# Ledger of designs, part 2: miniprotein binders against q56419

Target 1, 326 residues: q56419
Amino acid sequence: MEGRTLEEVQEEVFKRHGVLVPKKELEDLAKALEEAGLLLTEKVEARLKEEEEKLKRERPMRLAGLSYPEGEREARAFLEAFRASYPGEGEEARVLLMPHLEPSRVPEVYGAALAALEKTPPPERIYLVGVAHRPLKEKAAALPVPFQTPFGPALPDLPALQALDALLPFELFNTPLAFREEHSLELPLFFLKGRFPEARVLPLLVARRSPELGEALKVVLRDFPGLLVLAVDLSHVGPRFGDTPLTRTLAEEARRRDLGFLERLAEGEPEAALAFLGANPTRIDGVEVVASLLPLLRERKGKVLAHRLDLEAPTLSAVGAGTLVL
Short names: E, the ipSAE of ESMFold2; O, the ipSAE of OpenDDE; V2, 0.75 times the mean of E and O plus 0.25 times the DockQ between their complexes.

## First folded at step 1 (miniprotein)

Design e2 (at its last look DockQ between E and O 0.03; V2 from the best seeds 0.00; counts 0 for: pae E 13.9 > 1.5, pTM E .317 < .8, unsure alone 59.575 < 70, SAP 77.797 > 70, placed apart)
Fold by ESMFold2, look of step 8:
Structure e2 (fold): chain B 326 residues (1-326), chain A 97 residues (1-97)
Amino acid sequence: as target 1 above (326 residues)
Amino acid sequence: GKKVVIVFSDNPEILRRVAELAKKLGIDVIIVYTGNDPEALKEAIEEARRAGAKVLIVVGDDEKLIREALELAKELGVPVIVITDDPELARRAQELG
């Protein structure tokens, strides 16, 4: 990794290969290497800076036409189809756990979330807590800009976000680029904005558990009441995730872990839910979010509305998704 | 100074992808093959030709591999520089030139 002089390169080539490239030719090559590397770095840096500047103003849709329709009319029909995929009734939620898995893979799980939202009075704001799939500079982050949806922009709740930022021991607005491709916010937001078109949002990502985030959110929610949404997936099992091919035994264990986790959350026992998972052998995605939000989950009882362990037949792998109201 | 991309790889797929990007961006390509796989070297020479590379640099000590590479590169019109620690091989590579 260290910088190397031209003389060191020339000596290395000579010692290993016994042939010297003329000093001038090697020097010209090194100059061309540096110039090309600088040019590529400059183009990449300029592109990243452009994207970062755009994200400081708004977060555009990335999954319209791929995971959900781009047009508002088609998007409304899409919501109704998903609601119809879950024939049960919902229950009022102060906290909603819902997936961020591709909606077409778990339609009834998203349908259950919609059923819960039908029973939930329209909130002034939604605390949407997803899972960072790109590194963050801190344990958690937010992006205080409009997120575009087919139903119009989901506007940020700036006063609540600023209050949250003030209570944290780190800058909350720390990694705009991590939001560029983040489906754990975009997919749930489509459903939330479609049901609550007037609600403002706090778009939050967790990379690593942050007890500070949960404590700060408890304070902020007291003064800025709203709906708390944990946008998380459950077990990840099979070869895509480092296991043997999905067997009945592995699938049964994943389902048991998913349901045991959700049921303990539903009893208002988030510490017990985390302890139940131990080393998290089925890689439940929601553990870092739950571990961050303990103060908001304690003693809140509720109900598991839906669960599915969805098979990826080509990879013989599976991902769990659930809907929980508290 | 012209714009130049220099690729160090023994993986033909990487070489193909870099060559495609360089062509799209209008950047000259220098390919440096550092492997010992004869089939990968042949693919590297073909990718150098397809990309219109200015030079293919071959690093190695395998006389048979290097001789075959020089002959194929000459047939395909790709300039080649050989870097080796074998003095006799370096002399023979110069003869094939």
Scores: ipSAE 0.000, ipTM 0.175, lowest interface PAE 13.9, mean pLDDT 79
Fold by OpenDDE base, look of step 8:
Structure e2 (fold): chain B 326 residues (1-326), chain A 97 residues (1-97)
Amino acid sequence: as target 1 above (326 residues)
Amino acid sequence: GKKVVIVFSDNPEILRRVAELAKKLGIDVIIVYTGNDPEALKEAIEEARRAGAKVLIVVGDDEKLIREALELAKELGVPVIVITDDPELARRAQELG
């Protein structure tokens, strides 16, 4: 920051409005933001631009060594342990709903996803639809670059991504920085890439319901067949989410909402699933994704393989996770 | 370099006034809300949007406020940054945001 600009603004604010903006607090905040890479200083704009330029080439791992192992050998052992945590057999998936929650919280739910993937013929491509936790410029976005994984890069399906972009009323390739730290793609992609190393990927994020996305994908899937993956969590309840601490009643309501949502999806009734949630008082994460993908979920029958409402004890909060095959 | 002004307050009216002045000076505005009032936060986000703020920063350790900030910012299309002294909450805000 050119120091003159802050002082000039402070003086002008003081002269016009009689408000003294605390310089020290602004400096400390500016420093903290600069250190965090969040201050839109020339340096941070340069860094963001550099990060954007890097994201034109590849999306690096952010959660390697934290949520999953960085090394391939250890990553394979991790997959095997997660698969072992689910005692059941899977079913062939044409559509897979799976969580994006921290894997260690819901191992058997990821294990159920792996079980389904074992019964699924290797797809040419995976349409991986995550939740945009960060704002997008448009309702949905894609990042048409390799995503790094311990199993090597997940390569984009550029022809299918271009076909999708051409059918959307908005630019699909928007907000690349939203993908930089988006775990809703990274975590599921670890499991998907580990199981299907040769599959191309379409990494998609949904910020708001886009019926246009579902209609466009329905057309694209005819020419570019593949596995559709909804990487979504379910209920978010407790203090972290604006509720009282988790009670039996709140947990029962969260489970009822989660299972009632998944069961209606399993019956091929996605509109009934959305209607069942109403105002979504337990904050099911996947609502905007499901609402965007209605044309692809209609009349598809399937099975709920796993569900868990996982307690985060330090916050007395809980998050629902499920695995559904269609 | 782009001229950036950071507005740090728990009062949306102060945030608005400073943002308007910064805008008149051709300075990009970053609004930092330090309050714990959800209604005031909503107002601050709306002011950020009106001022053409590129980022809203929410400073606090209240998970409810952080969530509300993220939801409102998502709805309004304003990028939000959460600053919290709770590293677990910071990690979670990254998971929620």
Scores: ipSAE 0.006, ipTM 0.305, lowest interface PAE 9.3, mean pLDDT 84
ESMFold2 (binder alone), alone request of step 1: mean pLDDT 53; pTM 0.358
ESMFold2 (binder alone), look of step 8: mean pLDDT 60; pTM 0.412

Design e2v
Amino acid sequence: GKKVVIVFSDNPEILRRVAELAKKLGIDVIIVVTDDPEALKEAIEEARRAGAKVLIVVSDDEKLIREALELAKELGVPVIVITDDPELARRAQELGADE
ESMFold2 (binder alone), alone request of step 1: mean pLDDT 59; pTM 0.430

Design f1
Amino acid sequence: GKIEIRVTIKTPDGREFTYTFEADSPEEALRIAEEIIRRLGATEVEIEIRGGDPETARRLAELLARLAKELGYKDIRIEFRGDTIIVRGEL
ESMFold2 (binder alone), alone request of step 1: mean pLDDT 80; pTM 0.784

Design f1v
Amino acid sequence: GKIEIRVTIKTPDGREFTYTFEVDSPEELLRIAEEIIRRLGATEVEIEIRNGDPELARRLAELLARLAKELGYKDIRIEFRGDTIIVRAEL
ESMFold2 (binder alone), alone request of step 1: mean pLDDT 74; pTM 0.689

Design f2
Amino acid sequence: SKTVIVEVHGGDPEELIRKALELAKKLGAERVVIRVHDPELLERAVRLAKELGFEVRVDGDEVEIRLKSPEEVERLLRELLS
ESMFold2 (binder alone), alone request of step 1: mean pLDDT 73; pTM 0.643

Design f2v
Amino acid sequence: SKTVIVEVHNGDPEELIRKALELAKKLGAERVVIRVDDPELLERAVRLAKELGFEVRVDGDEVEIRLPDPEEVERLLRELLSELG
ESMFold2 (binder alone), alone request of step 1: mean pLDDT 68; pTM 0.581

Design g1
Amino acid sequence: SEVKVRITVDGKTYEFTASSPEEALEIARRFAEELGLEEVRVEIDGDTIRIEVRTKDPEEARRIAEELAKRLKEELPGAEVEIK
ESMFold2 (binder alone), alone request of step 1: mean pLDDT 56; pTM 0.390

Design g1v
Amino acid sequence: SEVKVRITVDGKTYEFTASSPEEALEIARRFAEELGAEEVRVEIDGDTIRIEVRTKDPEEARRIAEELAKRLAEELGAEVRIEVK
ESMFold2 (binder alone), alone request of step 1: mean pLDDT 61; pTM 0.474

Design g2
Amino acid sequence: DSAEELVERILKLAEELGVEVRVDVEGDTVTITVRVPDPKIAEELAKIAEEIAKEFGLKVEVRREGDRVIITVRKPSEED
ESMFold2 (binder alone), alone request of step 1: mean pLDDT 75; pTM 0.678

Design g2v
Amino acid sequence: DSAEELVERILKLAEELGVEVRVRVEGDTVTITVRVPDPKIAEELAKIAEEIAKEFGLKVEVRREGDRVIITVRADSEELREKIAEELRKL
ESMFold2 (binder alone), alone request of step 1: mean pLDDT 68; pTM 0.603

Design r1 (at its last look DockQ between E and O 0.05; V2 from the best seeds 0.00; counts 0 for: pae E 8.7 > 1.5, pTM E .357 < .8, other shape alone 9.257 > 2.5, unsure alone 68.073 < 70, SAP 72.542 > 70, placed apart)
Fold by OpenDDE base, look of step 9:
Structure r1 (fold): chain B 326 residues (1-326), chain A 80 residues (1-80)
Amino acid sequence: as target 1 above (326 residues)
Amino acid sequence: DSPEEIIRRLLEEALRLAKELGISPEEVIKILLEAAKEAGVPVRVEERDGRIVITVEGTGETIELSEEALRILSLLDGKS
């Protein structure tokens, strides 16, 4: 509680509501909120600093046992089940667009990604570009540490990361705390590490479009070849995202925008894909990532392997997910 | 229940619901606001510099959600 004492709060509640809240209850509340990290206290700041220092060494799993199994055996069975959910065959990917949505919501879309990975020769490194759902200090960031997975740590490609940093007009290694819980990297990385256990990873986040990132990556990819993965979701519609409850019309518009975006990407026309979205009224998640990677997406033809608009029934909202190979 | 206790229970319930339902921090905040309103506690939620500030209307008591809290809430977010 920045600036007010518990006594001042107690007095104010008494003045307004005629209820005297016991100081002990306020203390217990403050303590509970502090322990939960809800209040910006010195203790919370100290904890955040400690967590930042830990992130200099490794990024631990956050979603193990929640979104995917923690154990390797169970994790392998999970991969196989997801692959089985997609009845088609994949194609070799040089660029893979895949979701970062909760896997259980769109299993066949992740299955399509796995199908593509089956046809892809093991890369030396994976450029994993996710969406920053938290503010970054810069337009983009990287975390140059091992990411824990059920299949062992995904090791960073430090030489390639350093080469990328050297070509950017900003410090690439910024905002480490933004990576701590970022699911846009963790979820796709599970599938990628499971398929390519020996591949090094460049975990990248984009908060805002950075044309510089795409140009820099284009140069780095010459000396450090690898698989480019865009971990992005598509439309976000419904009350959770500021719309009315999902209707047939809203769902059709979301699908139209998702597919129109993906199809133009598949044709090798990423600028046309962005132009097609305009103001992005259905809030396609991956727009800033695609806008950053234009130099790498131009003239690359590919195929849309899967798409789903998944309903979140409790919120009457929906999120689009797709898998695209280039 | 004191407004603070109400807010606490609401936060705890919202966190629980977020965890169970995989709802976004924004939905948690909405749930908090609705529950506070139902409890007769006027609560205003504002976003300031990327932080969520919950103000109890009348007392002016402000709860600023830490970035960590927002992150925890985001983990509870349907991971969209």
Scores: ipSAE 0.037, ipTM 0.358, lowest interface PAE 5.6, mean pLDDT 84
Fold by ESMFold2, look of step 9:
Structure r1 (fold): chain B 326 residues (1-326), chain A 80 residues (1-80)
Amino acid sequence: as target 1 above (326 residues)
Amino acid sequence: DSPEEIIRRLLEEALRLAKELGISPEEVIKILLEAAKEAGVPVRVEERDGRIVITVEGTGETIELSEEALRILSLLDGKS
C-alpha cells in the first residue's frame, strides 16, 4: 500500500470487493461516443427504424419456446392441458376478461378462459385489448399487421381498424415498436387463435385511459361485431412493486380488491368497480383498460369464472389474475 | 468532464430515446455499444445469461449494461 497512487489502491479495492472500476478503455469509449455524437444518434435511429420496418409487415412470436411451445402439435397439446386445468364449465362470452400473466403461473385461470371460448360461437373478429408495458405516443395504439402464432398468422381486421382510426382524435397507428415485445397481446392471442383460427384480430393497447376509445369502439362493434377481450392482470403487490414486504394481510387485501373489482364488473357496474379501487393501492393492472371501455361494459352482466393471486417466491411479491365473462 | 460522466450522459440520452420510441433500454444500450465498436473503441459486446455484457480489452474487466448495471454506475457517484 505504501508508494501506490490512490488510483492503484482504488483499483485493488474494487477488484477485491467486486465493484467495477472505469479504465482507460472507458475513457476512449467516452471520447469516441462524444466525437460521434450526431452519427451515434443517427445510427440508433436507423436501427430503430429497421426494427420498425420489420413490424410494418408482421409481428413475430417472441415467447415461443419460453411461455408456450413453438411447434403447432405441441401448442395444441398445451392448449388441451390448460383446458384440463379448469374442471368447470364455461359460459358464452361477448366480453371476456382474461390475464396476460405467464400461463404456467395461473393455468386454471387460462383454462377458465378456454372453457368460456368453448361455449362462445366463433366470432368473425376479436377486439384484443391489452396493457401497454412500454410508453405509447398516444393514449392507445394498434398495430395493423399479422401476429404470428404456432397456429399460423392471426390476420388483422383492416376495415374495422381503419374505421376505429377514423373515429379517434389521435392517430391509432402511432407506436409500432411498443408491440415488439408486448406480452399482454401475445400470450392471450395464443389461446384465442388456437380456439378461433378463422377470426381476424384488432390488436389494441391502452397506456392511459381514453374515453374516446370506448366511444369509438362502441360504434365500430355495432358495424363490425366480434368478441371483446380485455387482456389484463389484477393486483400487483409486494417489494417488486414498491410495497413493504408481502404479508398475509396485504395478500388478503389484494385478493379482496381483485374480487370486488371483478364482481362489480360482473354486475354491469364498471364505474362502481373503479370507484371501489379508489387510488388503486394494489395496482390492479386493468384499471386503464376498464376506464377506457366504460360504454362497452355498462349494464352488461356476467360471471367470474376464476381468480388466483399468484405468489412470486423469489421477490416475495404477488400478481392477481382472473377470468370474467360478460 | 470525466469519461464516466460523458458515458453516463450518453446513456441517459439513449434511455430517453428508448422511452420515446418504445423499445427496451437494453436494446438501446446494445445499439450504442455496437456504434462505439464501429468507431474503434476496443470492447467486445456479448450476450450472456440474457444480459448485455461488455468486456474492456486489455484488462478483462466487464461492464454489465442491464438496468441493474445502470444503477451500479449511479452508485459509483461517490467522491473520487
Scores: ipSAE 0.013, ipTM 0.301, lowest interface PAE 8.7, mean pLDDT 80
ESMFold2 (binder alone), alone request of step 1: mean pLDDT 68; pTM 0.546
ESMFold2 (binder alone), look of step 9: mean pLDDT 68; pTM 0.559

Design r1v
Amino acid sequence: DSPEEIIRRLLEEALRLAKELGISPEEVIKILLEAAKEAGIPVRVEERDGRIVITVPETGETIELSEEAKRILSLLDGKS
ESMFold2 (binder alone), alone request of step 1: mean pLDDT 62; pTM 0.438

## First folded at step 2 (miniprotein)

Design a1w
Amino acid sequence: SLEEEIKKLWEEIEELVKRLLEEAKKLYDEGRYEEALKVLEEAIKLLAKLLQRLQELAQQTGDPKWLDLAHKLAEEIAEEIARLMHEIVEKLSK
ESMFold2 (binder alone), alone request of step 2: mean pLDDT 81; pTM 0.712

Design a6b
Amino acid sequence: SDIEKLIEEVKRLVEELLRKVEEAIREGNKEEAERVIREYAEKIVELLKKAIEAGVDPELIRKVIELYEEAVRRAAELIAKM
ESMFold2 (binder alone), alone request of step 2: mean pLDDT 80; pTM 0.726

Design b13
Amino acid sequence: DREELLKRAEELFRKAVELAREGNYEEALKYLKEAIEIIEELLRRYPDDPRLKEFLEEAKKLYEEAKRLIEEGKPEEAAKLLEEGVKLLEKALELI
ESMFold2 (binder alone), alone request of step 2: mean pLDDT 74; pTM 0.683

Design b13v
Amino acid sequence: DREELLKRAEELFRKAVELAREGNYEEALKYLKEAIEIIEELLRRHPDDPRLKELLEEAKKLLEEAKRLIEEGKPEEAAKLLEEAVKLLEKALELI
ESMFold2 (binder alone), alone request of step 2: mean pLDDT 73; pTM 0.646

Design b14
Amino acid sequence: SEELIKKAIELAREAAELAKKGDLEEAARKMIEAAEVAKQTDNPRAFEIVAKEALEIAKELIERGHPEAAAKIVIKVAEVLRELGFDEIAEEVKREFEKLAKE
ESMFold2 (binder alone), alone request of step 2: mean pLDDT 76; pTM 0.690

Design b14v
Amino acid sequence: SEELIKKAIELAREAAELAKKGDLEEAARKLIEAAEVAKQTDNPRALEIVAKEALEIAKELIERGNPEAAAKIVIKVAEVLRELGLDEIAEEVKRELEKLAKE
ESMFold2 (binder alone), alone request of step 2: mean pLDDT 77; pTM 0.711

Design b15
Amino acid sequence: DEKVEEIKRKLEEVRKLVEEAIRTKDPEKLKEALRIIIELTREAIEAGVPEVIEEALKVLAEIARVAKELGDTEVLELAYKATEEIAKLAREAGAEEIAEEAERIAEEIKKLL
ESMFold2 (binder alone), alone request of step 2: mean pLDDT 80; pTM 0.770

Design b15v
Amino acid sequence: DEKVEEIKRKLEEVRKLVEEAIRTKDPEKLKEALRIIVELAREAIEAGVPEVIEEALKVLAEIARVAKELGDTEVLELALKAAEEIAKLAREAGAEEIAEEAERIAEEIKKLL
ESMFold2 (binder alone), alone request of step 2: mean pLDDT 81; pTM 0.797

Design b1a
Amino acid sequence: DPLEELLKKLKELIEEALRAAEEGNFEKAAELFEKAVELAKEALKLAIEQGDTELQKRILELLTELYERAAEVYRKLGNEELAKKAEELAKKARELLEQL
ESMFold2 (binder alone), alone request of step 2: mean pLDDT 83; pTM 0.773

Design b2b
Amino acid sequence: EKIREEEIKKLILAEKLAKLAQELAELVKQGADPEEIKKKMEEFIRVVEELHKLAKELYELTKEMNNPEAERWLEELHKLIKETIRLVEEFLKAFEEGNVDKAVEILRKIAETAAKLAEA
ESMFold2 (binder alone), alone request of step 2: mean pLDDT 73; pTM 0.645

Design b3b
Amino acid sequence: GSVEEILRQAEELFRQALEALEKGDPKTALELLREVLRLLIEAYRIDPSRAEEILRKFAEVAREAAEIAKKLGDPEAVEIARKIEEAALRRGDYEEAERLLEELIKKL
ESMFold2 (binder alone), alone request of step 2: mean pLDDT 77; pTM 0.757

Design b5x
Amino acid sequence: SAEELAKKLEELLRKIIELAEKGDYDEAIKLVDEFIELLKELVKNPELKELAEEILKLVERVKELLKQGDTEEAIKLIEEILELVKKIAELA
ESMFold2 (binder alone), alone request of step 2: mean pLDDT 84; pTM 0.817

Design b5y
Amino acid sequence: SAEELAKKLEELLEELLRKIIELAEKGKFDEAIKLVDEFIKLLEELLKELVKNPETKELAKEIEEEILKLVERVKELLKQGRTEEAIKLIEEILELIKHLVKKIAELA
ESMFold2 (binder alone), alone request of step 2: mean pLDDT 80; pTM 0.775

Design b7b
Amino acid sequence: TEEERRFEELFRRAMELLREGLESGNPEILKEAIRLFEEALKIARELGDHEREAKVLYYLALAYEKLGDKEKAKEYAEKALEIAKEK
ESMFold2 (binder alone), alone request of step 2: mean pLDDT 84; pTM 0.809

Design b7c
Amino acid sequence: TEEERRIEELLRRAAELLREGLESGNPEILKEAIRLLEEALKIARELGDHEREAKVLFELALALEKLGDKEKAKELAEKALEIAKEKGIEDVIKKAEELLKRL
ESMFold2 (binder alone), alone request of step 2: mean pLDDT 86; pTM 0.859

Design b7d
Amino acid sequence: TEEEEEIRKLLRRFEELFRRAMELLREGLESGNPEILLEEAIRLKEAIRLFEEALKIARELGDHEREAKVLYYLALAYEKLGDKEKAKEYAEKALEIAKEKGIEDVIKKAEELLKRL
ESMFold2 (binder alone), alone request of step 2: mean pLDDT 82; pTM 0.807

Design b9a
Amino acid sequence: NPEEVLKKLVELFEKLLEAVKNGDLDKAVEYAKELAELIKEAGVSDELVEEFVKLAEELVEAVKKGDREKAEELIKKLAELLKKIAEEVLK
ESMFold2 (binder alone), alone request of step 2: mean pLDDT 79; pTM 0.713

Design c6b
Amino acid sequence: MTLEELLKEAEELLKQGKPDEAAKLLLEAVKKAVEEGDPEAIRKALEVALKLLEEYPSDELKEVIEEILKIAEELAKDNPELKEIVEELKRILEEL
ESMFold2 (binder alone), alone request of step 2: mean pLDDT 77; pTM 0.710

Design d2a
Amino acid sequence: GTTYELIIRFEGLSPEQIEELIRLIAEAAKKAGGKVLEVRRDGNEVTIRIEFDDPEAVEKFIKEVLEILKRFYGAKVEIVELREV
ESMFold2 (binder alone), alone request of step 2: mean pLDDT 84; pTM 0.819

Design d2c
Amino acid sequence: GTTYELHIRFDGSPEQIEELIRLIAEAAKKAHGLEVLEVRRDGNEVHIRIRFDDPEAVEKFIKEVLEILKRFYGPDAEVTVELREV
ESMFold2 (binder alone), alone request of step 2: mean pLDDT 70; pTM 0.619

Design d4a
Amino acid sequence: MERVRIRIETDDPELAEAKRLAEEFVKEARRLGLDAEVEEKDGVIYIEVEGSREEIEKLIEKIKEEIERRNPRAKVEVEWL
ESMFold2 (binder alone), alone request of step 2: mean pLDDT 78; pTM 0.744

Design d4b
Amino acid sequence: MERVRIRIEFPPEDAELAKRLAEEFVKEARRLGLDVEVEEKDGVIYIEVEGSREEIEKLIEKILEEIERLGPGKVEVEWL
ESMFold2 (binder alone), alone request of step 2: mean pLDDT 78; pTM 0.727

Design d4d
Amino acid sequence: MERVRIRIEFPPEDAELAKRLAEEFVKEARRLGLDVEVERENGKITIEVEADREEIEKLIEKIKEEIERRNPRAKVEVEIL
ESMFold2 (binder alone), alone request of step 2: mean pLDDT 75; pTM 0.677

Design d6
Amino acid sequence: SMKKVRITVEGDPELVRRAAELAKEIAEKYGVEVEVEEKDGKVTITIEGDDPEKIRKAVEELLKRLEEEGIKVEVRIEEE
ESMFold2 (binder alone), alone request of step 2: mean pLDDT 81; pTM 0.779

Design d6v
Amino acid sequence: SMKKVRITVEGDPELVRRAAELIKEIAEKYGVEVEVEEKDGKVTITIEADDPEKIRKLVEELLKRLEELGAKVEVRIEEE
ESMFold2 (binder alone), alone request of step 2: mean pLDDT 75; pTM 0.680

Design d7
Amino acid sequence: DEYEVRIRIEVPNEELARELAELIRKLAEELGLEVRIEVDEGVVEIIIRAKDEETARRFAEIVEELVKKLNPEAKVEIEIRPV
ESMFold2 (binder alone), alone request of step 2: mean pLDDT 81; pTM 0.777

Design d7v
Amino acid sequence: DEYEVRIRIEVDDPELARELAELIRKLAEELGLEVRIEVDDGKVEIRIRAKDEETARRFAEIVEELVKKLNPEAKVEIEIRPV
ESMFold2 (binder alone), alone request of step 2: mean pLDDT 82; pTM 0.779

Design d8v
Amino acid sequence: GKTIRIEITVDSPEEAERIAKRIAELAKELGLEVEIRVEGNKVIITIEGVDEEAIKRLLKFVEELAREFPDAKIEIRVED
ESMFold2 (binder alone), alone request of step 2: mean pLDDT 76; pTM 0.708

Design f1d
Amino acid sequence: GKIEIRVTIKTPDGREFTYTFEADSPEEALRIVEEIIRRLGATEVEIEIRGGDPETARRLVELLIRLVKELGYKDIRIEFRGDTIIVRGELD
ESMFold2 (binder alone), alone request of step 2: mean pLDDT 81; pTM 0.793

Design g3v
Amino acid sequence: SDEERIREIAEEFARRAEELGIRVEVEVRDGTIRITVEIPPELREEVERLAKELAEKYGVRIEIEERGGKIIITIEVPSPEEARKFAEEIKRIAEELGVE
ESMFold2 (binder alone), alone request of step 2: mean pLDDT 60; pTM 0.437

Design j1
Amino acid sequence: SLEEEIKKLWEEIKRLLEEAKKLYDEGRYEEALKVLEEAAKLLQRLQELAQQTGDHEREAKVLYYLALAYEKLGDKEKAKEYAEKALEIAKEKGIEDVIKKAEELLKRL
ESMFold2 (binder alone), alone request of step 2: mean pLDDT 83; pTM 0.760

Design j2
Amino acid sequence: SAEELAKKLEELLRKIIELAEKGKFDEAIKLVDEFIELLKELVEMNNPEAERWLKETIRLVEEFLKAFEEGNVDKAVEILRKIAETAAKLAEALS
ESMFold2 (binder alone), alone request of step 2: mean pLDDT 73; pTM 0.624

Design j3
Amino acid sequence: SMEEKIRELAEKLAKLAQELAELVKQGADPEEIKKKMEEFIRVVKELYELVKNPETKELAEEILKLVERVKELLKQGRTEEAIKLIEEILHLVKKIAELA
ESMFold2 (binder alone), alone request of step 2: mean pLDDT 84; pTM 0.817

Design j4
Amino acid sequence: SEERREAEEALKKALELIKEAAEVAKTNPERAIELLLEAARILTEAAIKLNDEELIKRAIEVLREAARLYEKLGDKEKAKEYAEKALEIAKEKGIEDVIKKAEELLKRL
ESMFold2 (binder alone), alone request of step 2: mean pLDDT 79; pTM 0.761

Design j5
Amino acid sequence: SLEEEIKKLWEEIKRLLEEAKKLYDEGRYPEILKEAIRLFEEALKIARELGDHEREAKVLYYLALAYEKLGDKEKAKEYAEKALEIAKEKGIEDVIKKAEELLKRL
ESMFold2 (binder alone), alone request of step 2: mean pLDDT 80; pTM 0.765

Design j6
Amino acid sequence: SKEEKALELAEEIVRLAREIAELLTELGLEKEAELAYRVADLAEELLRLVKESGNPEKILRLAEEIVRLLKELARLLEELGLTELAELAKRAAELAERIYREFLER
ESMFold2 (binder alone), alone request of step 2: mean pLDDT 86; pTM 0.861

## First folded at step 3 (miniprotein)

Design A1
Fold by ESMFold2-Fast, scan of step 3:
Structure A1 (fold): chain B 326 residues (1-326), chain A 103 residues (1-103)
Amino acid sequence: as target 1 above (326 residues)
Amino acid sequence: SLEEEIKRLWELIEFLVKAIKLLLEEAKKLYDEGRYEEALKILELAIELLEWAARLLQELQELAQQTGDPKWLDLAHKLAEEIQRLAEEIARLMHEIVEKLSK
């Protein structure tokens, strides 16, 4: 794949579809790509390596000015507005499940998470477990660098991360580039850092179920106690996700599926939660996270504070979001 | 001058859209062959080009608003729809690859 040229791509397109891209158009395209610095050559490889090296020092904000305000004052007002969107009181959490989709789409769900954080004593560290949206070299990964936020950098808990790395059968710090653009960590972290500015963070991504991660985390949490946060979205339905267009019946089915999943987690029965999803576990973001963290979720009772199925009308698609305290 | 800048941005966006389509077709080929990791690598490049096209579209939209000409506003809307369609197609394929890798 490395070193693949536009001529090779054109030939493959012709072979598969019988269509030739006109020579002038291909030349104009190659010139535009070269001027943008994006040709499929050693230049792309050098750029990726350079980006990976930069991630060894810090993880910059990617969604500031888009999903949340860039300035500290505006960010705090934004946070307060989300808290105000949830009329209830929270409950103390040792484990918090919260979403990672665009906050403006489900403000009351993030508000419920903020309410729970208000009732929770400030932790020394937060184990923030998100979902990998890019491939990882291993089933899970972490990035041991400061993550920038409008409230200042969220500092990594290096001793806890090193303890975790030592207990795993694979290198924990294996795919820095997967963290370059990862909203499942950045969006929850914005809210967590705003509430607990002094807490250190273990930013973790799960790509596929890793029982060894859950077992190792159980050991590390004993020596390095902290707040466990599962940053996961729920049902993904509709054409955007390779499914049929949303109908009233399918929306109700998705809500029932989300709530049944969360309710079983709230009863301390994560295996029952996974079984409830049946043959279609891929329709819920976070199944692999829950499956990896079973030892941390068993026999821990709690409460579902909020749930919302967010409709994206133009694509007839929807994503479920919820807040659960354990 | 303002209209000439809009045309320049339009031409560049069209070139990027064509490149994204070629990369997406290559990724679909790799997906059909079970070469999921290679397909993801191609899709990551497609996403970078898509982000570049979106930034150029934002500039074109700002200039179109300055002209007040419905012709340029309509062009911006059509380009936005095409870019959104490609984003959805890339996201769908990435989701399917992740599902295959998780099984």
Scores: ipSAE 0.011, ipTM 0.227, lowest interface PAE 9.4, mean pLDDT 82

